VHH binders against Protein leg1b (leg1b). Designs and how they scored, part 2

Target 1, 342 residues: Protein leg1b (leg1b), of Danio rerio (Zebrafish) (Brachydanio rerio) (q4qrf7)
Amino acid sequence: AVVTENGLPIQWRKAPSDLSHLPISNTGVQVNPWVYSQRMTMLKMVINATNAYMSSMGPGEQENPLWSLPLQLGWKLKSGRLADPTPDSSSTCGSEASDPVCISPLSFFGCVNYYLSVLPFLAAVETGVVSSGGHQMLIQVPAEVAQDYCSSYSDCSTKHPNTMAKWHLFFQSLRQVSQSKESDFNKKDSILGLMWAAEEESIQTASGACTERQKLYSSPEVSFQQSSVNLGAFISAAHYHASIERSGKFMSHLPSRVLQEADSPPNIADLSTEENHALYMLSWMNSINQLLGGSLVDLWRKAMCSAQAREKGQAFLDDLILDPKFPGSSLWSIICVMSTSC

## First folded at step 1 (VHH)

Design b07 (framework vhh_7b2m_4)
Fold by ESMFold2-Fast, scan of step 1:
Structure b07 (fold): chain B 342 residues (1-342), chain A 120 residues (1-120)
Amino acid sequence: as target 1 above (342 residues)
Amino acid sequence: EVQLVESGGGLVQAGGSLRLSCAASGFIFSNYDVGWYRQAPGKQRVVVASINSGGRTKYSNSVKGRFTISRDNAKNTVYLQMNSLKPEDTAVYYCAVDTYWSEGLLYDYWGQGTQVTVSS
């Protein structure tokens, strides 16, 4: 139940490379409901896109090249700021605000998995998320952010032929699942497993692209008032947190006290367990977003290209042991320590 | 396609031993936690043993000291070595991949099961 002066109740245990420290239960590890809801939303969009593609082909027709297929990314564009509407931007995805975006199949799958790797626990303030407890928000992204991620991933895939081959196999697997005689439930499980594997590949591909772009991002540091944070270390910490999120461990470290320090906390007595978890995540992500000036996705995108900074932060977090006396029990405290130590 | 195939079940006398194997395909086996479960007729399916991606093991109290779970990531296989078998161990044994989602919102991937029968 440790809360830092910034109100961020994040805890780390020693994180060995083999993940042997992670808990296992009879039903598995509890997963973050925001991650689960976002995965289910993306699964629905992938199923819809795959079905649309399959409906366009008969048994006697040749398979279209993946990069030429019309798919839709079912993400909604971000709503405007307080006084101004979200600016219109040209988009390789072919849509404006409130309309679904349409991109090539490879850009679609690359973009979806890249977003899944960086946005699940930050989506509540930059985008909406869907929860399993009846608390629902549509996923919305700014058109320019969607275009940048689609284009960046396509470029990265072109520079890595093995990754392109994996995406071809991924789409062939989706086709096979769509045409199978399995129950809808078994199809969902198979597609979710493929999306999980693709997320691992997207992280690996992004790391490779960032290595090549290292020269452009050699000074990953941002200062806010009296606090100094290393932007690359923040990205490394966020990657580490995304890994913990995927293991289902992160949510167990969010205490109810975070809500008690909010200006107008909701009445938690009226909330389901899933809604309570969602509110903890919203409070945490809102605090981080405010500290970073409200542009987490933009900062993430830019800093992701610093492989050196990501590696430094990851190594520090891997060696960190949670100790009641250690002044690094929160994300911000750890980032500040890394910035000072660098 | 995710597939789990159990083998090694059979009929043994009390005090005997069996080694169960579960061959996995269709996913990156080394990234997932894997468990052995069992279900006797008319009973709830319960966990027997689990092993995480790093090789750390966990056992139910009823099998501690008698059963050993292990994995071979190069062969995409998980094993359950069962020693000092008792009639109470009679059940269908299932291999399952723990997907990190609990709460019943995402089902684990299950194998077809393999029958273990221990005679008194």
Scores: ipSAE 0.000, ipTM 0.109, lowest interface PAE 19.3, mean pLDDT 44

Design b08 (framework vhh_7b2m_4)
Fold by ESMFold2-Fast, scan of step 1:
Structure b08 (fold): chain B 342 residues (1-342), chain A 122 residues (1-122)
Amino acid sequence: as target 1 above (342 residues)
Amino acid sequence: EVQLVESGGGLVQAGGSLRLSCAASGFTVSDNYVGWYRQAPGKQRVVVASISTGGSTKYSNSVKGRFTISRDNAKNTVYLQMNSLKPEDTAVYYCARDFSYPLGEWSYFDYWGQGTQVTVSS
């Protein structure tokens, strides 16, 4: 079904499927090192999840394309009715919903390049769905909710009361879009149509990375149920948002002189693998550290929210700068420490 | 080479109007998300308006109903028509090519313009 807004077809920008779409100068690529590192960490988490999934597959299933994997992107509605966005009176954060809905895990069973192209969108949303002119995106579900299947919104509220505030905001966002666009969309068609349009457009822009078979597996209608495969290691949108915000604050503390004197890194479009991207990142960070006489860690500490996070980050940052092969686990450890309540 | 050049800023009295222009080179505006952002002294840069490849528009709540974003594909230029200007609209206005529609306080950009100053006096 064609999804429309104000009587016009919804058109998605061809999303970047690789890091060549990062900001580029005439003489090279200049990027925020912490934002780049965060993207590399998520890519490594996707690779780790893929490897774990492949290890659990039967021999025939392992013959499927390696970039076709189930990724938990969020939850989809199976009914036309949405939960009441206003919280009911309850002692434990909603024992019942006014308008119960049937929900199920929304899994992406398709091309890794498509997932990478939407990664920046998923990282932006902490507590719900962001609406843009009637359009919206789904958030990444926290691992503890994603691992436990819920038959309905009210079932989820009783099984997972500590996450229900996020679900209220999620359904509030969906309800607002559906109510404002009822003349243009059915509630189900609006959500599913947007996912279908974005997915198809992104796959079409991937140079040789996705096949017709991968497009088939990218259907939002295909849901993966986690019975024996643990995919719960995926970071929540909340953790990414906090890390991006802190990295932005850190970059504002770097002297302009140092940024001007750092050698221009190679064009990111020339880098073809994760390892090459990580080496580029480490090279640039090391150049900045050298220009600062080894004081990069001290500047980073000034940007951190807590003394504990700053002290742990100091040790891990030194490891990252010195390691010629950027370890995703080390960066993930920094993100986890910084995402923990101060 | 990708370049964005803003123009049309200036000094106006409250209740007045201005039209900002963003001339793009090195890419086609109809094939990209393009947005307007502003930054007042001592404050963070925030989204004002954006336009998608399909012509769909988004506005911040503070300017909705007063500002209109549009584009001229033949001239490869994006405009921001600003009506009923208020002193709190005083800022440097930036044009940016975007990876996607700006979402909240977060946006992924691949190129920015130099900015144009808008000052609204009472």
Scores: ipSAE 0.000, ipTM 0.115, lowest interface PAE 19.0, mean pLDDT 44

Design b09 (framework vhh_7b2m_4)
Fold by ESMFold2-Fast, scan of step 1:
Structure b09 (fold): chain B 342 residues (1-342), chain A 122 residues (1-122)
Amino acid sequence: as target 1 above (342 residues)
Amino acid sequence: EVQLVESGGGLVQAGGSLRLSCAASGSTFSIYAVGWYRQAPGKQRVVVASITSGGDTKYSNSVKGRFTISRDNAKNTVYLQMNSLKPEDTAVYYCAAQYPHDFWSGLNYDYWGQGTQVTVSS
């Protein structure tokens, strides 16, 4: 069986049928708690990524439109205001180019696209529910596993690549299992079980901070303030195949097409899938920021700092993610299709 | 994860040739840059050739014009063709797979093989 450091197994169960009555929005709209958690996780990711980016800009630069984001990021990288890792002389990649290794300004969108592709499984770890072929399965993750994930997610340390590699393998295995029949979740010799058992030693080394991880997990404010950019970076490093190819297409075409100086924006139907996704992300981020009065970061910070403000902010965020007429609502549908297409 | 296994080493006379193979097991090996390193007794391990995921190659000055690195992504294998071998090429040869840093990760994923002995007699 799959066991944690304390011998606790991961449990798989069918999700309760009556969860559809929670939560409800201010408009009376009901939605599945797993769908709510999935959208909320994506919203938190976007807020954290936007906050990290905005905090790196000078005051005047924060007035620039989000659709100019690729140029602003490129400028910051070239000006040295954003530090990027410098490959050493043993690197087999960067120094073979005629120019220094310059990280694509669109690698930001590459990380976002990758995060969106794994978001349902990240939500399953956070919420305890995974969707599979029309069924919803309850995943009961022991506290030690949740703590290890939380530590990896919110910890800014880059010294634990083996820990992130384990989570990448875990999510790949979870994806395979989530596409299986309900009976497959009861297989004790599953790939997920075998892979998890093989990695036990490294997790035990990290468990010295178990009490602090429990505090982080129990304090959402701390977890949500640091996680999305760091997690996206770890995941992109280990599983960048599709993201690199798609990011390459973004680099080649998106800046000239999205940032054209023409009066009319490019016709979205003529864009590549990757360019279209980047444009949707820019539009979605801008629409959310506008709905929050240009105060997305401030509202989120206030919502997380006090119980009273948290309830008021949560009600607003509930309306935002549950509103079917919200600009960018098609993004929820696209994510659902990508995440649940068997 | 990626596991690397080297093969093709052996004993050869000066002026001879050997082809080393680095076979990868695991998924998505094509995204990795791969390098061939060598370590002679009592000396530090040094890089001799590298190939990026896109196929760009680089060689150390000591082997340029004699060694050729290539990859076959369909077979998950990287090769090192060694021509005009010299006694000073005698070493254990290692292959390594490296995921390049990006500005978000700050991480370096290195995978190493067990090595294969190359001996060049005079």
Scores: ipSAE 0.000, ipTM 0.102, lowest interface PAE 21.1, mean pLDDT 46

Design b10 (framework vhh_7b2m_4)
Fold by ESMFold2-Fast, scan of step 1:
Structure b10 (fold): chain B 342 residues (1-342), chain A 122 residues (1-122)
Amino acid sequence: as target 1 above (342 residues)
Amino acid sequence: EVQLVESGGGLVQAGGSLRLSCAASGFTFSTYHVGWYRQAPGKQRVVVASISSGGSTKYSNSVKGRFTISRDNAKNTVYLQMNSLKPEDTAVYYCAALTDYSWPYEGTYDYWGQGTQVTVSS
């Protein structure tokens, strides 16, 4: 693990060399531009893959809504398929007054991704690093935003342990539900209650931490871009982790000490670019797993499917990859923007 | 061969209107975030307006309510409609196609046009 001359973690990979032309908001914060239409396409791919998971279930499993992520969230099916989500978030919810409260796709993915994006930044601020097994993970945030957070975080940081604890309880409950029988269907409201509590705490934390930057992201379109970027980074990381583990041939080419150092972001001269990307993502996944107290990839798979769907899980992850190269850089920028002021 | 070509600049009287166009070629325009920048004599280049690939817009405080940015992905073109022009709007206006700055990421480098002059007479 290497640190800068100032004792801060080194950004493992080089940022673009000419940043003088980047747009700066009136608040003085750099905002990374991103592609909204690609994010809409990615979200549709997630919906399609979720529909494929549902279609792959056996008769008994198809009748158990606890095994289906969309049904757990109150999403409505049209001809056995999910409707396309919209940025304003209501097209997949039921239209009858008696329908249960629906957590829209944008709200669900935004809240899950917000917590996952914030957790590494909060750990880095509190401890100076995100670590696993005694190694560190690099947080790649703009210096101006990081300095702003570090100077102002003392009052806001008190809520972060509670936010982390609530999301941890929600993820643990999802893991338990994935093993549940149909008789456990009545636990849906309790699980949704945990999600709503975690979402409320995350929104309160974001509001307190980033007033000026949050105004920049107040439009539905901008909010959708953030949620889509976070989801893309999470799915890309999950794909890299799953691909590394599934590929016995790939893993056989790595020295044992490199595998032991996988929780740090190495740049090993003997590894290809693809292998270095894979090690970076594995390091990221291990750090997140340590902080959540469980397997993040396993929780994601179990939230969506039966045993049958796990056989097709690799196809699901493959279908969701738009661009796996450095998804974390956009993720870290969003973490910083959403968590940098009180 | 990536190009951004600005057009529509010229001389206009205060209170008048002007529409700038930026035509893109050599890349998948629809997937890029696009912005308009300007540089007045003796000053640094500053952002004027930007538009995401999905159509979300942002404006500098000096032009809010007067300028409107829009895009036509079918024509690979972005527009800047400038209304109620003032002498202080006099500058060279640049079009830029921006990425999310991930590295290594092939095909997402920043692209700039050569600029178009806008002069507003008092």
Scores: ipSAE 0.000, ipTM 0.112, lowest interface PAE 20.1, mean pLDDT 45

Design b11 (framework vhh_7b2m_4)
Fold by ESMFold2-Fast, scan of step 1:
Formats: sequence, structure tokens, C-alpha cells
Structure b11 (fold): chain B 342 residues (1-342), chain A 120 residues (1-120)
Amino acid sequence: as target 1 above (342 residues)
Amino acid sequence: EVQLVESGGGLVQAGGSLRLSCAASGYTFDSYAVGWYRQAPGKQRVVVASIYSSGSTKYSNSVKGRFTISRDNAKNTVYLQMNSLKPEDTAVYYCATVRGYLSDWDFQHWGQGTQVTVSS
């Protein structure tokens, strides 16, 4: 599937069952093989849906924006809550498209990127206090979560500020699986306290309009203790990685040895924080570039060249891109090129 | 293991109607979005209509008002009712299911297709 620059398969190590073995270095997180695997699966699904849609279109239709298909193929659980004990007669729980709120493919990729940035947090939850009974359900709802972010990402109007409130319900459902007490939420360094802090940020973002939403996506939002099993650290690292990805600044200084050793990551203690982030993001960008391929990127670029798609896409990119804008090897840079390079 | 079978195609005069059926075996449609596609000779395969588990539908501009997609989950079948057929509707019609699950998806399961020919 994924290969090094020499065309050899990347041999990732088995993900640990206990995420306490995942090192956290100040503001960074080492590449987790499970997180990487989930990212690859999600991206392959999006790309395959896009390819099939494009291949089904006539020549004239290939100039139209492709904002709706991936969003319309999202998931919907019968109960609407992960921990809801309501019986579901369907063994697959349902794959149902809702009317898309995101109008632009750029919004969809933004939402996918944000979801992928929070996978370390979801992994920590699976191996932490709420792991019992939650494993498969968490894996089955990623697209619903991505669609909720697409809704909030694509619309700065007052009509959609509550989309982020669904993240609160998602986290609340995860909390209900645990045997937690209310007193546990008052401890800043407890797992439950960190989950509560993440939920408060989600609610504040939904209420605070576009600016507060940008802050949630682009910077470390939760302070954390220096521990290997700390949900706040994962949340902060995920937001930090999203911020760095948008800038692209660290990619140009990455040494060749990192590309050659992508399947055997070095000890974080031997690398600077910036080098560790560069290694993580290089693996991420190489995976995206490999899955997107030249033809798919070109098709998305042509689709986004329509007047309507460019207008909406540019507005969303301008809303989320740091000032000054930084071209580079990041998902935001790729999306920007696809939307503006006609 | 998983199979999709299209049926109901044939030769019809312009202005006539046909009802296509897509039957699934090996799994159920109730959890999936299902689309109808068509491919005319020398042309690319294009989407015609889609239906979601909620019952909501989407149509291409060329068939809006003439075609209706529907589901019968009890029979595990999706239908395409084609009215006011035109010669330009002549094509092989395919159905495909799309699963939105992160851990289990198959986008490449196509049926064998069913030929629709509309004469003037």
C-alpha cells in the first residue's frame, strides 16, 4: 500500500495496546502506527469515492465542483450517540448521507485533516478509562465527526455555530461509558479532567464564531502534565500538528536520512522538537501525496477552478491560513494550490 | 460473496417507460447509499441518480423530473423508474453501493449492467 521513496513497503511497527509507550516530547507526538493506519484507511476511502465519482462524470461535468459526494456518503448511527444503549437492528449501524453543509471539496479535506489530527486523542480514549465497550463504535463514526467539522469549517454564519456542539455530545457519550464520578472532573491532571477541558473548548468554539474556531484548529488548546498517558498532551499535540501542517515551514530542512528510515523512526531524545515534528509531518505528507497521485490532484484542481468552487474554497482557506501565508509541503498548501492554480 | 444484479432493461420507443431493478445478495441495502450509473457507447460512465438510507434522493440534470429512484429494503432492491424516455437515454445501466464505514468499504462492486435502448 504505502511505500518508501525506493518503492519498498513501509513496515510500521505494531501499535502498542497501552499508549503510555507513545512518547510525548514537549509539543510533539511520535508517529503512532495505529494512527497512521487509520489515516491511510480514511484517505483511501475519500480518494476512491472521489475517483469513482470523477470517472462516472462526462467531460463537461469534470469542471464542476465535487463538494457533495464524500459528504453525502457519511455515516449516521441510529441512536445518534456512541454510548446510547438503544437497540439497533442493523448489524452495520448504517452508512447514510445527510444533506451536506460543506459546499466545497476544500472544506471536506479541511475536516478530514482535522479529524486525522485528533486520532491520537481517540486512541488514548480507547486504551484509557473508556476503552471497555467503546472500541468498534469509535472506529465506525469517524465520517460523522468529519462531517460535523465540515459544517463548522465551511460556514462562519450564525446558522452553523452549533455544529461543534456535536463534538461535545460525542465526548459526553464517551464519558458515559466510564465509571467516573463528578469529583474526577475537578482534577486538572486526571484523564476525566482533560476530557472535560476538551469538551469545554469544543462548546466555546461553537459559540465563539470563526475566530474561536480557528484557534481550536490551529494551536495547542489544552495545557498538560508531562506524562506518557495524558489526553491533554495528545489533544495539544494534535492541534499543534495541525498548526504546523498549515505553515509548512519545517519541511524544507528535513535531512535525507529521515526519508530512508521512515519505517524505523529514531529515538525522540536524539532529535530536536522541530525535527521530530518534521519527521511526523513528512510521513503524513508522503502518505497523502502517494494516495492522491498526480492524476487525482489534477482532477481536483480542475474541478476547483470553477468560479463558484474557487470563491468558496478561497474564503475558507483565507479563514484558516496563518498570516503571513506559508507555501510548503502541507495539506493546506496542496489544497491552496489545487484551488488557486488554474 | 457480494453480488449486485441489474434487470429490467430492453428496447422501448421514445416517450415510453422502463423500470430497472438492482437486487443485492450477500448483504442488505438498508445501511447503504446506492447509485444508478449509465454508459453510452464511446462515452464515459456517468451518475444518473442516488438514494440514501434516509430515502433522500439526488438526480443528474438530464433526468430530473423524468426518472425516480426508490428503495424496497424488505426486498433488498433499488429501483429506477424511467419515464418519458429519449433516444439519448440509450446506455448500459449499472448500480453500485457505497459503504461509508472507515473499516469496511467496497466501492468497486458493480453489477453486469442492463442495456436500455430507446428508438425514435
Scores: ipSAE 0.000, ipTM 0.116, lowest interface PAE 18.6, mean pLDDT 42

Design e01 (framework vhh_enristomig)
Fold by ESMFold2-Fast, scan of step 1:
Parts: sequence; C-alpha cells; structure tokens
Structure e01 (fold): chain B 342 residues (1-342), chain A 120 residues (1-120)
Amino acid sequence: as target 1 above (342 residues)
Amino acid sequence: EVQLLESGGGEVQPGGSLRLSCAASGFTFSSYAISWYRQAPGKQREWVSTISSGGSTNYAESVKGRFTISRDNAKNTLYLQMSSLRAEDTAVYYCARDLWYSSGYYFDYWGQGTLVTVKP
C-alpha cells in the first residue's frame, strides 16, 4: 500500500488561496476547515500504518529507544493499537499495495518522519480528545523491524534526540512567526539560523551518504536555497518515495508554470537526479505550507523574493527552472516570481 | 513498474571473491545513482558503496580497497566485485535507487537482497 495525494497535502494547485491568512496564536489555533481536514487525514493514515506495524512486530517485544513517535493529542494504545482521537478509528491497513489509505512497510517510516517534522504544529491543536495531565503516547518498533526497512541514512535526522529537538524548535518558531501580521526580517533571519543549526546537527549525527550529501551543499554562510534543499534531504527519504509513487512518473504537484504544458506534466525520466530532488522539495514545502496555514510558504517566498529574484526578473522565468550549480534555487525563484506579493 | 533484482550471493571462504549483480527495470537506469547496502544478522543496515549517474564512486571505509562498484547502462545492471572477503562481510546485500546525487541518502526502491556467507 502506497500513500495517496488525498492523504498528504502535497497539491499546491488545490490549496485554498486564503490559507496564508489564518492566524496561529498561543491561546489557540484558527485553522481553515480544509487544512484541518487534511491534517486529520494524515494523522489517521499514520495511526493506521502504526497499528498495522504493531500487529506484525509481535506481542512481547521490548521498546526500541532508537525509534519513538511522541504524540501529545491524547491518543491511547488500545489492545496493542494506537487509537485515533476521532470516532472512526481504524487499523485495517497493510493488506494490498493498491489500497489508497493504507501504506506499505516501506512507506510506513516515511509517514513517521513526515509526522515528526510537523509534530510541534500538531501538538498545538486540540481535538476532541485531550491528554491527561501531561501523559504522552509513545509508539516504538523493534530495532530489527526498523533495520529491515530503514537504513541509518533514511532516518539520520530522527534517530538522535538533539537533532529532533532542534527541528522541533525550528517548527515552533515558524508557528510563532505566523502569528505576526508584519514581515520581520530579524525574525526571518533567526528562523533561518534555526533551520541551519538543525541541518548542522544532522551533519554531526549522520554518517556515510547523509554526511557526504550535506557537505556538498554546505556553505560558510547561511544560504536559504541550500538550506531548503538540505532540510528536505534530512527529514523524510520515504516521503519523497511516496510522492513519486503517487505522481507516477510525472510531477503533477508542481504549479502549471513549471510544467512544459498546463496540466500536461513532463516525463520525469528526462530530469537529472538533482532536478528530481528539487521538484520533490517543492512538493514537501507545499505540504508543510498547507499544514501550517500558509505561513511557511510566505516566509520562504519573501526570503527568495529578495534582490536576487528581482535582479533575474520575471522576463527570465524560463531560465530559472533549474540551476545545475545549485539544484532547487531556480525553482524557489520561480515560486517567488509567481506570487503577486513579488 | 520499478524493480531491482539482486543475484550472485553464496558461500565463500575467507580471502575469497564474489561478484554481485543488480538488474534494474521500469526506469531510466542511467539517470540515477545506485547504491549497495548490506545487513548482517542483528545489525542495522549499512551503506557499502555508490556509483553516480556520471560514474563517480564512493565506498564505506570498511570495504575500501577490497570492493569495486561498477555499472553497465546498456544492460541496466549494477555490479559489486568483492575480494579479500572476511567473516564480517557476511550479510544480505541490497541494491537501492537514489533520488539524489548522494549514495543511498534517498532510497526509493529496494531489491529483495542476496545472501553472502563467509565461512571460517
């Protein structure tokens, strides 16, 4: 079973235009019902996948400290299964790869990594179920099961507590900034600094291929474009895998202006590995933007709509599709230019 | 449908050699970096080697100088030539397709694996 596009909000072209105007506050969260629905669908998918894995891992297995999924929404383990806070809780996943709401073992850890990347936002939103006095539901899988699917490279940013703490801080800061009506360049720089610190921590804890990848794109100075590419690389390898499976061989989740023809996506086989990665970064950012009510995209858009985007100009939009030297930078410039705010 | 199929595993004595193959189908093989990974009993899966679309190669320190990765784009096949095998090389070997230039950083499809046993 593969994760469908309906289960993950990766379709920017389907997002309501009013998402970026939703307030997020310390006294509560005002969320567009469409965004709330997408978030709940994703949570149900993660819960169903987790329950399917609980069924397969055996009854007496000790918890593996390398893999844990904190959940602060008042969900409870019920007869060996994680309970959905909604009345329609289900654990019927894992039968066929063609089931659109079920995810295979290969997609399971991708959903877990995606969930962890949005956990600070989810923890701030209360549902019909509230945790009791600070109780937190944790679910873990045995090391041997995690090793069968995930190498250290695919989850390098999630296995180390310090790395996870930095990512949580980054997302908490994004939530706080989204409460402001005004653009604040000092806060934007601080948030970019937090993202860079999280990536640097990932470099310190990663080994082999993860470290080599980060090192290639490392800079003595914080680079928004490089940091954006690196951020995606350290959050969820399996999420990108699921995105490819949902889109087939075409990049249907990109804005029409990036495609050769409107609603006629290009053949992905014609793109280099670096170009494919840049396109998946856009899909990932769109997913986070929708979940956060648009605040993340506004932050990224303004960062990329700086003097660099103005220097290149809208007249050179076709030239901004991809830059071989810095994969992803041209795509972010295109997004910036397509915004009416630019 | 994307598929990766490993073969060439077996039993060998310490100091011996073995050649593994990975046959790929369902995608443009020449456009992707492809990696070898292995998993020994009770251990985490570890990266072994990667070859980029352009032919650049990287190796884990534990196999450097003993293993050689190569590819044949005309046959859509990846190879791992292993020499001077040691008991610690005993593992199931997997090939994986990378979404990024880096070795195994983003893996999107795994093969079923092939067992290599080095008997003392």
Scores: ipSAE 0.000, ipTM 0.117, lowest interface PAE 18.7, mean pLDDT 43

Design e02 (framework vhh_enristomig)
Fold by ESMFold2-Fast, scan of step 1:
Formats: sequence, C-alpha cells, structure tokens
Structure e02 (fold): chain B 342 residues (1-342), chain A 122 residues (1-122)
Amino acid sequence: as target 1 above (342 residues)
Amino acid sequence: EVQLLESGGGEVQPGGSLRLSCAASGFTFSDYAISWYRQAPGKQREWVSTIYSGGSTNYAESVKGRFTISRDNAKNTLYLQMSSLRAEDTAVYYCAKEGRYLWGSHDAFDIWGQGTLVTVKP
C-alpha cells in the first residue's frame, strides 16, 4: 500500500507533479503496484501519441518505424494491448487498455537504465529531425543523481531539498554544455550530455548500453529505480507544461495564422488530475505542431540558434520553466536548448 | 458511423496526373482537419498532406509543389490533385480525420478505409 505524506492513498492514475510522489523502495526486487500502474498509464499515453504522430506527421525513412522504439527500449507491452490504432496497425483492443499488462520488471525496465529517453515525447510534437536520418536523442542521467534521488525518497526525508537541487544542477550543466556548442557529450566516458545516433544505431546502442549497465549495475532493483525516475521526470515535464500561464506565454510566440486556428489552451483549473493536465497539454501541443506543419521544435531551434536571437530565445525558455527544482521542468528547457545546433 | 471512402486511384505513366477523392460521412466535416496518407509496398504509412478547418494546408517535402490538397465542405469531400507523378509515388492512399488525445484514449484517426491504389508504371 502506498500513501502520501498525509497518510492518504495515492491514486494509481494520478501522474506525479514531481518525483517525490514515486513510491520507490530500496528493499529488493519488488513490483510496486502504484508505480506499475503509473508506468502503464503514461506508457499508453506516450505510445498512443508516438504512434499517431509517426503515422500522421513526418515523411521519411520508413524501414524502421520510430513508433516501435519505446517497445524496443524496454517499454514492452503485449501484442493487442499496445496502443490506439494507427494507419499501420488495425486494432480495437489497444484504445481502452485499462487492465494491467503483466510484464517482467527486468524486461520492462532493462534498456532504459541511466538514460532519459526523449524520443516518445519528441515524436508527440516533432517528426522531421528523427525521420530524416532515423536519429534518436537520449539524455544520459548520471547514476549518482538518480540513485541519490531514490535514496532520499526511501529515507522519507521531505525536509531535504538536496536531491532536487542535485537534479537541477545536472540539468543546468547539460544546458550550459549545449549553449557552449560542446559535442563531446556523445563519448562513452562522458556522463553529461546528449547522445545522437541513427535509428538502427540508436536501438543497437541502447541495447549495448542496456547490456553494459546490467553488468555494471547487476541489481534488478537499480534498473527498476532508474526506469521509475525516467518516467517520473517525463510525467513532471508534461505536467508543468500543462499550466495555463505557460500556455499563455507560449501562445504569444506563435505566428498569427496559428493563433487564429489553434484551439484554446486547456484550462488547468477545470481538470482534477495531473494526468488529465498532461494529456490535454500534449494533445494541445500536437494540434499546434500540426498547424506548424510538424515544425514546433524547429520553431524553437531557430529562436535559440541565431546569434542575434539567442538572448531572446533564452529569456523565453527561462519564462517557460515553472519550477527549476523539478527535473521535468528543467528537462523541457534542455530539450528546447539541445535542439539548437549553433 | 464515421466513414471516409477513398477513390480515384489507377495506373499512370511517369509525369502523369491523378485526382483522388475522399467522401466523408458521420461527422461535421467542416469542423475537422483531414489528411492524406500513403503506404508503399513493404513500407510503413507516411503522411502526405493536411488541410485544416480554417483552410490552411501543409505538405510533405517529397510532394510539395506537385500535389494540391483541397476540400469541398458542401459535398463533404476531400481531394488530392497529383501531378508530375514518379515511381516513388506508387502506394495505397488513405484519408484520415484528425482529433486529440483524451484521458485513457485518443480521438485522432478513428477511421481508415481500404484506400485507393496509385501505380506509376515505368
């Protein structure tokens, strides 16, 4: 049974606003039903968004569909319960998969150890960069940062902000490296940075990294904790970008044509759960990306890349971040910054 | 009830032209963005073009300048005018209604017909 700080049970469908909501335990190989339920809910959302976008937006290399990457990287679901139908998959079974799918914790968490996969999130809002060369972007999370978070949580030390500060410093460091045009982040010996690889090489690299991480961190518990942290960070990022104020600031930067045709941003006050906020925000961002011809990420890349526009772009991203202490909010800022090539 | 039916495909020589149609029923056609997709033999489906309820249009880079998407709201019909056809355009073409994700489900792409085959012969 999992409870909040006030002793109330955590609803299985509630997406956490930060990683402190994750019921993580350093007590051995166990499937936490709440964490499992949160993973299944978010994984369904991510796979549905990824499948819809990869099928509907972004022509390109079609031999290895990117929508399958979440499954190949250890986000394994049983056939017939994977996702809502796309043009490539004719199925009714996936859309209402409210029942838990029984998946081994080891196979479910293995291949995302110490990597914060941004592919499913990016595929929900952008396809051009990935489809052109099958490139995949992975953010490597230092083991020390992820372990410190899990350890601090298991100590029930809500008074200790050091774990969140350490996550913030890590993401801030990645942001500074990106701004300095440093490309050494793809070296195997580097813990800080971005990894770029072709789709086929990304799957091979992730598989290789998974194997090496399992040898280096030979505990199923470590794999479980790292996967939970990665999912929590994604949930946190989606939640923070669902705020009405962030939507308002974002809207002010869109072309007038898009503003005329776009749906109003979701009213967060009308929604009762963090998961609903995240889902409606991602849906809204998908509609904006569609109106931009699949170029939402490219819009921000151009804003950040120009020497004359870098300060304007940086100021906008600073305004977009709701709370820099939450890893998810910093991750969104990093995704925008890391999309720049200047 | 929501239904999209494609037609107009056939065999054509390289450099030729075809016009595809998609007849819609079961929803308020004018309220939705409608897209064309295609699937070549042995490949996954790919997006071709979208026309939004407000009339704006987007095209895949590979078809830009050669294909034109349009709609007739009075007839609940979507069109794709294809010109300068190439062997690489050989595919089954589908149309799809777009929507949005909701808790536990999504409202996007709730219908695909059997499509209409376009073959560009050498």
Scores: ipSAE 0.000, ipTM 0.106, lowest interface PAE 20.4, mean pLDDT 43

Design e03 (framework vhh_enristomig)
Fold by ESMFold2-Fast, scan of step 1:
Structure e03 (fold): chain B 342 residues (1-342), chain A 122 residues (1-122)
Amino acid sequence: as target 1 above (342 residues)
Amino acid sequence: EVQLLESGGGEVQPGGSLRLSCAASGSTFSSYYISWYRQAPGKQREWVSTITSGGSTNYAESVKGRFTISRDNAKNTLYLQMSSLRAEDTAVYYCAAPYSGSWLRPSEYDYWGQGTLVTVKP
């Protein structure tokens, strides 16, 4: 029996933790072209970062299960690199650039979760385990090591030569993706743009429709911190994820939130798969966000609550943010305790 | 299902050495990593060491440089070589494996052995 920080119990049932139980979905969601461009940019970022990291790995480290998620989502390993997904692995439709286009919510959430998971995982490879307050924590990220990864990694290569070489390739590819196609969309309103802008200078927030929710957001920043609270939150989120997987509970309102940008009738079988996968991804996103000091979720909420995007009918919030108004099980309350918006 | 069986525990003097073994029963278990844990009298169970399927190792700070984890995949066996033993190393030692080796659940273990007692006597 696991309990949340609010003392709510989690009831366990035996089930495999294997990702093979999550089938690939081809259900499409029609969104406006600008939203589609943002999501495709994130997908390309994940692919490029993964390929750069894999290219830097030694023979023994290539057996690391880190690559299993992209392969399961329909990406194929080809000569030590991820291949581009097949056209049918994401339901992209629309022949005109101005037409509403389709993208799979499952594919989008999968890419987001993978990207956020890579950052602390690479840092954790250099660390050991600490017991704190009776908790056993397998992974610990020292503050100084984390700071090297999120700021001046190239200047610190002599401190951590092999790890910094891998991080150098990873951040080099990420920076190149961030700099590409900057003429194709307003990068200050994108998740990636907000993350990079926070490191260089302040960003302007759009005035208007999301005022009250945006007042709750911290200044955008990426933080890697060592603390028992942050590591405990990571472990707790892993337990929430395991609880979702083992309980087999489905929430009918989650597909409705995800599909609010869709103009096509839903496939009920794909909705069940998307619901399970979305809860899985959100749980791990909260876990990674807490390990990183809470900044990434705030960046995402700020980007998705952009007044300009909302007023133009470019809803972002319903795709990725836990809905605290969802009338359902205590499981949403448990996951919400891990986030700053509850 | 995977069944784990530890062996090799016993009594040693401070500064001595001991080798623990953990054998998987039945089929070769499919895991990305396998770990050693220990539980000292009156204390919580604590992590000692982990080895991945590829052979990468990690250690608790209290045992780093004194303990060595290894595996023999042909024999379905995990080992813990302990040297420079101290009174604080007295504990029941357990090996543990997850339902699967998913990297998304790095701290969760569902298969545990029966344990083997290590006593360091002055």
Scores: ipSAE 0.000, ipTM 0.116, lowest interface PAE 18.6, mean pLDDT 41

